Miniprotein binders against Protein ANTHESIS PROMOTING FACTOR 1 (APRF1). Designs and how they scored, part 7

Target 1, 330 residues: Protein ANTHESIS PROMOTING FACTOR 1 (APRF1), of Arabidopsis thaliana (Mouse-ear cress) (q9lyk6)
Amino acid sequence: MSLTELDDGLVRRMAMGAVFSDFGGKIHSVGFHRTDDLLVTSSEDDSLRLFDIANAKQLKITYHKKHGTDRVCFTHHPSSLICSSRYNLESTGESLRYLSMYDNRILRYFKGHKDRVVSLCMSPINDSFMSGSLDRSVRLWDLRVNACQGILHLRGRPAVAYDQQGLVFAIAMEGGAVKLFDSRCYDKGPFDTFLVGGDTAEVNDIKFSNDGKSMLLTTTNNNIYVLDAYRGEKKCGFSLEPSQGTPIEATFTPDGKYVLSGSGDGTLHAWNIENPSEVARWENNIGVVSCLKWAPRRAMFVAASTVLTFWIPNDGESPAPADPPTDQQQ

## First folded at step 20 (miniprotein)

Design h4 (from w8 with E57K V72I E75R)
Fold by OpenDDE base, fold request of step 21:
Parts: C-alpha cells; sequence; structure tokens
Structure h4 (fold): chain B 330 residues (1-330), chain A 81 residues (1-81)
C-alpha cells in the first residue's frame, strides 16, 4: 500500500499482526532502518534484537552485559547501529557505541557523556549523529571519528531530533523550550526558539514529521504537542494518562497526518492532526507502551513494552463507525 | 596488555536455550559480548571477550568445560590487534 493511502479508515483498521515476547524486561528503544525493512530493539536484558519487518522474523540478537543497552538507532548501513550504554558510564565514559550486526563487533566507542543518554538520532543525510544526556549536554558526533565534534550545554533533560533534510536539528529543553539549530553552523547558537506555553515539564521526546512541517513533543507528564516547525505555533495537543516512571513515545505517520501514542493506562491512541480528533483507540493487554514508531515505508507501526508488537491493517471491513445515537426527540 | 578473543559456538536448536543461558551467565562474569545467529536446525553463538591473558585463559577454560558438558562444538580464534 502506498503511504499516500493513509486515511482515518486505514488507521482504524490497524491491528496486531505479530507478537514477540522473548524479552528479559522492558524495551527501551526501537528504531527502523530508513530504506530497508529492518527494525532494531534495545531492552532491559542488555540485548539488541534485529528484525525483518517484511517477514516478521527475528534475525539476530546481541547481548552486551558490560555496557548494557539503552537507546538504539540505525546508521545508513542496514547492519550498523548506534547504541547507548547503561553501565560503567562514570568510570569509562563509553556512553555510545557504533556496532556491526554483520561483523559481530563494536566498531567504535564515543566517549564524553558522564550520564545516561536519553536521546539519540542519526542525521538523515550524512554520518553525523547527536546524543542528549542527563549530564545536561548534547553532543554531536561523526561515525568516522572517535572525538566529539561539538558540545552544547543545556538546562534540564535534552531531547534531540534532525529534520528530514538534515539541515536543522531541534533540541527540546526544560520549560517547553525548543531551540532550532542550523546543522552546518550550530556553534552560532539557535536561529529560532519556540515555547510550548502552559507546560513546564521536561520533554521526553521530539520528532519532525517527514515533510518537515510539524514537530512532535512528548513531555514527561505524558502531554503531546504538535507544533508548526516554521512558526512554532501549537497545532494541537493531547493529554494522556500518567505512566509512573515509564516514558511514553509518540510517533508521526509517514505522511505526517496522524499522531499515535501510548498512554499510562496501556491504551494506544491515534489522532488526526489536520482536523484534531481521536480517530482510533486500542486497548491492549501488552502493558504501557514505552516505544512506538511507524515504519518509514509501510502501513505498519510497532508498539513495545515488555513485548514487541507489529501492527498492520486488518483486511476485514472496518466496522462501520457506530452511527451517533440518533437523539430521539421525546 | 588487553587482548581480544573471538569464540564461535554451534548449538543444535533443541539445546540452544539452555546452552545460551549458561553462556550468558559466563559472559556476564567476564564482561564478554554475545552475538546470536539463527540457522536451519542450529544456533551460532559468537562471543567476544576482552581482557588480560590470564582472564581470557580462564574464560576459555570455563567455556571448554561447558562445551564438553553440553556436547557442543567450540572454536576459539585469537585476534591480536
Amino acid sequence: as target 1 above (330 residues)
Amino acid sequence: SEKEIRITIKVPKEDAQEVLRKILKLAEEYGAEVWIEFEDGKVIIYITVYGSEEAIKRFIEELEKLAKEEGIELRVERHEE
């Protein structure tokens, strides 16, 4: 199905097509490869898992007990990953690793962060990547070089994202502030700053839509905001149930028309952001969804808790929307 | 001087879960990395261990003991950078 065919009816038809339960704890992070039908997961059992999403198959597992596994993303190469560490950060400073799932080895360590990496993203156009840490810094890296390329000192918990063109990156900070940087001249400081009014919570996650027109922010209080990426105006916002220590993740659909998110009550929600309304709700027996991403090139999303679920359109006729109860005028 | 050793273990699919549990426990003790591939009827486990010659020797001896007890094939390859 072409990504152009996403409508409210298709979103409502999404259902679990596959379930993977062989995780020794919570899944911390999920990542899709940009072009290949691959997914990677990072979990509390200190493992990374590689999946073929076309065939719903687990391809490979790797366990890293010394460093642990936390945030994970693909590089441009389908077998190469960036993974953040959980253990020995103060002593080693080995907070990030570049690893090959093909060669079964770590290719490079990136030293510098002194605390947990909480945000990680790859440039969509080159071998640059950035990380945000609880050490109140954002670091810019190049896969080819061990040395940190740049450091930004910030207030609070950072969340980082590149736009789809790799020209701009955003850093979300304490107080609902989003700073925009030119990726080529970030040393000059931000060229723009947006404020999400009325929410002082830290930002857990930030994303750009594929068209670059919207940003998606998720706060630690489980508030979701969609902002205009150029004007910083709030397009819409949603409040979800508290998840008591489990961060939730929201995601755009590839067309940028819908936002999906988990909730502290274990439900999944989908909203149309053009006409802000909830279009779907799923009650799942999988617990609180900590990771949620839509596949870049498929009518598919994944939802992860202590289990990994693949969601695809059900071939069955969408139950006709229940006709609104006709107010029988008595 | 720290050395890198790579070890390959081939395990029949039917024994893989138990063997893997034991390997992961041992790997944790030595800070080794474990990579698992799935083939038809078998699981291939790659282990990378970093450490002193003495530490690596002990790790290999424990793996050899485990391999003997489980009846599995163990191949040790030394990669000295």
Scores: ipSAE 0.746, ipTM 0.917, lowest interface PAE 0.4, mean pLDDT 90
Fold by OpenDDE base, look of step 20:
Structure h4 (fold): chain B 330 residues (1-330), chain A 81 residues (1-81)
Amino acid sequence: as target 1 above (330 residues)
Amino acid sequence: SEKEIRITIKVPKEDAQEVLRKILKLAEEYGAEVWIEFEDGKVIIYITVYGSEEAIKRFIEELEKLAKEEGIELRVERHEE
């Protein structure tokens, strides 16, 4: 299916199409499967939920009260997930789990982190995955083996991401530093380091665009930065309203042309990054959005708080273009 | 030696909410994992429980009691490593 080319008009036409409100608390993490029309959520009620995004249907729920649920992502297999734990980390060391939603079982535990996992990403090309923890380490794993494949000791709160080719991964650290590593020889250290000047806040999240040309950084003070992935230069930046105690998430569109983000005031925003401007703003009644991702192969994004919402283009009347701000004639 | 037991419960959709609440409460007490699948007209609940033979026995007995009270079908499968 040809991804319909996203334009400003299409982005402006995005509207809430489905709502799921049966969560027992805040949604911590959302993840799309790369190829299949599937979404997974992790929430404060210690559950993972699987959704069919094509039909807006909940397929399965699993509750893990012993370990809890925190960060979640799909593997390459549409029925297999990686999930981080919230509870019993010190006693069990079982900070990460590989689970099958088909077999209804835990396939493997990955032991090694001593504190909460705050970042989790799957390699796009192989069975490797990476986790960042409040224990100030990044660990590299293989789904096939229990043993940790590599450890990087860092300063500050880590955020980790792979590029779309799986050749490079980025680690964001304290002081606005982004380090780039070759996935095949990460033991030699970073091959490049970018500094986001002027912001002393910790990086909450890092993402690559699908084309690998841009990186998206979200800070704990709700600043968003789009960087050139090769040069590290700032392409654009946006500042959002503060959110007390709730980190916001920003996402690229699949084409890498737009960035969407929540705000501390409960609004959603979309920006064109080629011509840096806000193209859409949505009032949302679900509170501060903690999870926001665009679907890999659809004109669709999800926004989650204590409620999960699906956003799709409205086929109806084009919302009247927001009147350009009246230039107050001096 | 910790044993693993898998339990399957089929619940009519009309009764699923209340039954599920009771099952989840019981599962939490025993640290069991619960998987819920939605089908047309029914909910299938898969439970994995880990523990001593005595603990597992108690859990099964409580589930059997609950199943009887709610009029639902329960299947117990033992997986010995």
Scores: ipSAE 0.733, ipTM 0.909, lowest interface PAE 0.4, mean pLDDT 89
Fold by OpenDDE base, fold request of step 21:
Structure h4 (fold): chain B 330 residues (1-330), chain A 81 residues (1-81)
Amino acid sequence: as target 1 above (330 residues)
Amino acid sequence: SEKEIRITIKVPKEDAQEVLRKILKLAEEYGAEVWIEFEDGKVIIYITVYGSEEAIKRFIEELEKLAKEEGIELRVERHEE
């Protein structure tokens, strides 16, 4: 199905198509490759798993007992990943690793963070990437160089994201502040700052829509906000059930028209953000969904807890025929 | 000087779960990294271990013992970077 075919009817038809339950704990992070039909997961059992999403097949597993696994993302290469560490951070400083799933090796360590990395994102246009840590810093990196390229000292828990053009990155901070930086001259400070009024909770996650028009903020109190990426104005907001220490993840659809999120009650929700309304709700028996992302090039999303689930359109529901226009009789 | 050793183990699919559990336990003790690939009827396990020559020697000896007990093929390759 073409990404251009996402409508309310298609979103409502999403159903669980595949289930993977052989994880030794919670899934911390999921990531899609931008062009290839690949998914990576990171879990509490200190493993990364690679999946073919076209065939719903597990391709490879790797276990890293010395460092553990936490946040994970693809690089531009389909076999190369960036992964953050869970263990030995204070002693080694080896908080981030660049690894090849093809060569079965770690290619590079990135040293500098003194505490857990809680946010990780790859530049869409080059080999740069960014990390946010509980050490209250954001670090900028290049895959080709061990040395940190830049450091931003912040207040609170940082969440970081690039726009799809790689020209702007955003940092969400304590107090509902979102700072926007030019990726080419971030040393001059933020060029803009948005404030989310009425919520003082920390921001757990930030994302840009693929069209760059919207930002998605998820707070630690399970509030979701959609902001205009240029003006910082709130377009819409949603409140979900508390999840008592398990962060939820919200995601855009590839077209930027819908937002999906888990809830503290184990449900999944989808909203139309152009006409703000809930378009779908799913009861799920996998617990609180801590990882949720839509596939870049497919009518598919993944939802993960201690179980990984693939969601695809159910073929059996023929689109209800559009009700014929009620002829307003004169 | 720390050395890098790469080890390949081929396991029949039917024995893979038990063998993998034992390998992962050993890998944890030595801080080794483990990669697993799936083929038709087989599981291929790649292990990378970093350490002193003495530590690596002990690790290999324990893997060879495990391989003999389980009747599996083990190949050891030494890479000096």
Scores: ipSAE 0.753, ipTM 0.919, lowest interface PAE 0.4, mean pLDDT 90
Fold by ESMFold2, fold request of step 21:
Structure h4 (fold): chain B 330 residues (1-330), chain A 81 residues (1-81)
Amino acid sequence: as target 1 above (330 residues)
Amino acid sequence: SEKEIRITIKVPKEDAQEVLRKILKLAEEYGAEVWIEFEDGKVIIYITVYGSEEAIKRFIEELEKLAKEEGIELRVERHEE
């Protein structure tokens, strides 16, 4: 099944396949490479792990005992990562690391944040990236230079995302405010601001759909909002069960037509955004899913807790028992 | 002044799990990085430690004791300042 054939039926047929259960704690974040069939995880056990998603194999594991691992994403190179620090921030200022899984080295530290990074996003078009921190700042960086390229001081917990074209980025903050910036002229301030009223919970995460038409927000109390990216109007919203200090993650499918999420009751959910309806609901055995992402170019998603699972379509490869014949003339 | 030391350990695959477990316990104490590569029949473990001269000396001493107990070979590369 090709990526261009996502429909309600395919989404309903998604089922758990590969399982990886040797993590020594909760998985903090997961990230796909944009084009290669690669996934990286960060974990409470201080590991970064690289997976081949086509073959469902762990390729590499590294441990980072000085700073631990928190947020992680690929750069554009399939062996290079940006990882945020969990420990030893105040003594070193080493809040972010650029590292090579091929060279087995830290390539650069990005210093400046005074508290944990809670949002991390690589530019889809160049070597820039953004980090949002509990220190109430968003910082812009360039992989090639140690020094911070820009800083925005904002209220509350920031969440950051680039649009798929990389020309616009969004920052969600306290009060349901979402500010949009021109990536090349962010020093001129936001060119648009819209409010998502009616919810006082902090935004945990924000994402753009690949077509740039929609934004997906999750809150610390497990509410999910899908907004029109042009005007900020709420297209739909969903409330999921609380997860006791570990907010769920939600994800778009690559065509932007579906949203998936976990829930505090251990279920997974999928909604059709174009014709609003819940199209699938899954029970699963790994507990509350806190990391959930659909792969950029495959009919596949990952769901994680203390265990990492790969989900793929259950194509009709297993025969059902034959129905009794309706012709009994024989 | 903070110093950087890199150590390379090559371990037969059949011994690697237990050796790695012991190395990770030591790495926890010293805040080390541990990078792992697989080669045919062997596991290669790269350890990077940052710290004062005294902390690195203690780490090397403890790692050398572990290496002798387990019968494994070490190579130390020093990057100072």
Scores: ipSAE 0.531, ipTM 0.841, lowest interface PAE 1.9, mean pLDDT 85

Design h4 (from w8 with E57K V72I E75R)
Fold by ESMFold2, look of step 20:
Structure h4 (fold): chain B 330 residues (1-330), chain A 81 residues (1-81)
Amino acid sequence: as target 1 above (330 residues)
Amino acid sequence: SEKEIRITIKVPKEDAQEVLRKILKLAEEYGAEVWIEFEDGKVIIYITVYGSEEAIKRFIEELEKLAKEEGIELRVERHEE
């Protein structure tokens, strides 16, 4: 978390700041480092780009012409990434790569997936990660070993996420089902299954809130659902304008109290999920936003289409006082 | 067997965009990786190519032609697996 908690007023004051428009195509994926002030992007121009979010500066660019770039996330090390391949997957099997931005080198390929990886999630606690692919499998990997550590066969398009502690992971599948697994013994099958209300559309993405209380789902029919993380009860839901061929991403704020999302009409939205209401709506001139994530440790989010935009609170208002610290020790 | 070659190019910042454009066109033909670092007044470009000995020789020949046109020095390193 941070010393300054978010409230409705701060969320409403978010405004577009820095803009990066030198991409040679659509941005496919964005990811923040969990603790450092770093952001990585993947793009149709086959680039991975590393940004300093504190200073709004591009630090490094790499181009990967053999495989392109699709999904991307940081490992725990601020110079290391996992990236999925867009091209030459079937002929090479090189579906995922582990790379160093410090050494400017690919460290390892993870072979196995036969089709595009559509969901990628790094464990918050160790060197494990998961990938979900259009080949209808979820694979579990360890950064230190080439061989796949586990495979789950599923129906439809998988979406994967670890919870905030890394002890549980979720897989969404065809029919709106979300299955929960114990990370230590996933071989025993899921310990719970949720259904998303009366909506059977394919789940596009899953995220757990940092406070461990909520799960955020987006669907291919442009609905957003917030569920209780482990009970599966729907807390709230929001419907958005359809997007023609552009998936819509939603994100929690770091405190788990707000959800932001794009919409098919090109607007951005924010909702308070504790007292369900729309607290902000923004017009923007970059088209339909397909990548949207709130930074883990800052009052900042990024929104991307063919350009990348950093959003920060506008100046001129005193910060809300921080809550007094609570004694969380004995 | 397939070999890995790394090439290092240093370019003044003012010339970097055009040089990079030309390098990327060549890199696409060979499936090469291009890694870019920024230093004071300069841009450092690393190019990594994988391929047969013949493909690598052709890539180096094409890159040397580009380098002559642009007045650029190349450093080539071979990595044996």
Scores: ipSAE 0.604, ipTM 0.857, lowest interface PAE 1.4, mean pLDDT 85
Fold by ESMFold2, fold request of step 21:
Structure h4 (fold): chain B 330 residues (1-330), chain A 81 residues (1-81)
Amino acid sequence: as target 1 above (330 residues)
Amino acid sequence: SEKEIRITIKVPKEDAQEVLRKILKLAEEYGAEVWIEFEDGKVIIYITVYGSEEAIKRFIEELEKLAKEEGIELRVERHEE
């Protein structure tokens, strides 16, 4: 298990290491296991691939030709996944699949969504998960039961996230609307609602920081907002180039002090959010990075396009001193 | 009415890429699930197909034809839904 400490210098030293370039199309989604050193990808080539991030090795590949692959996340078990369907949704209703990479089979289908799932989040504490769909609903599920446990109707493209403790979940909607729910009594409605005002773009994603103090909200036109998680106040915001047809992912670092994002121009960016400033900008040769996640407990992130790349610190360079001369002007 | 079959194929690693390409093309026609495991010197391919008895029979016949062309052995197990 690795414990990571991050500062501006370490973030600047992040560099591309391992590269996996044998995907047959764009990578749609990436996800880390919460505790094990595992990563899963979903791709336009209909594959799900499992990676050992400690050894930088592909462990497994599966292909799903009936439904393809779209959104993916681990359950709590390191061999089990939830994957959303890209194809044949209307004819079957099989919008979400629970599958075992150990048993090499689909364990359960979760039927109900009438359109593509665009947001998927596993509870950090139990076997519940949420899905948000272009059918303008959020559904709540339990891995142990086929039937949908709850449905919330809303407007626009939804994004969903649990906080780290699983006590609260957030639903973000177009126009920067964010609603907070008590996960144990969500049927009573949201206990808070706030707006990050003025933006009419569709929501792409919402995430909580690991310390639960911040939320990261992104839009399909690549506006990035960092919010105080429970007061709803905007702490900072950034705008980068969008990419048509490909929402661009942003991510917190594990300590919640930095945000990284891709850009439609093919660059990667990092900001310190405690003292808002851009601390790093990288050009890369894999094109537009649409999937980007920092590992939960490591100084490591993954960036993906049609190529998956692992980024780790380049230990051959020390951070440049940033201190002004002291004592010189007094 | 709808039936399930599971097929296991073991392929030498040197042949695996071409064999898998052909299997995936066939799997697309039938909406199959393809699971791949890596073993020392070999690749194990599990294929799961759901369908009518007629569709499954046709899939098995096409897969057996492919197996003969590639000189590989396959094992078929049936699991009823």
Scores: ipSAE 0.538, ipTM 0.841, lowest interface PAE 1.9, mean pLDDT 85

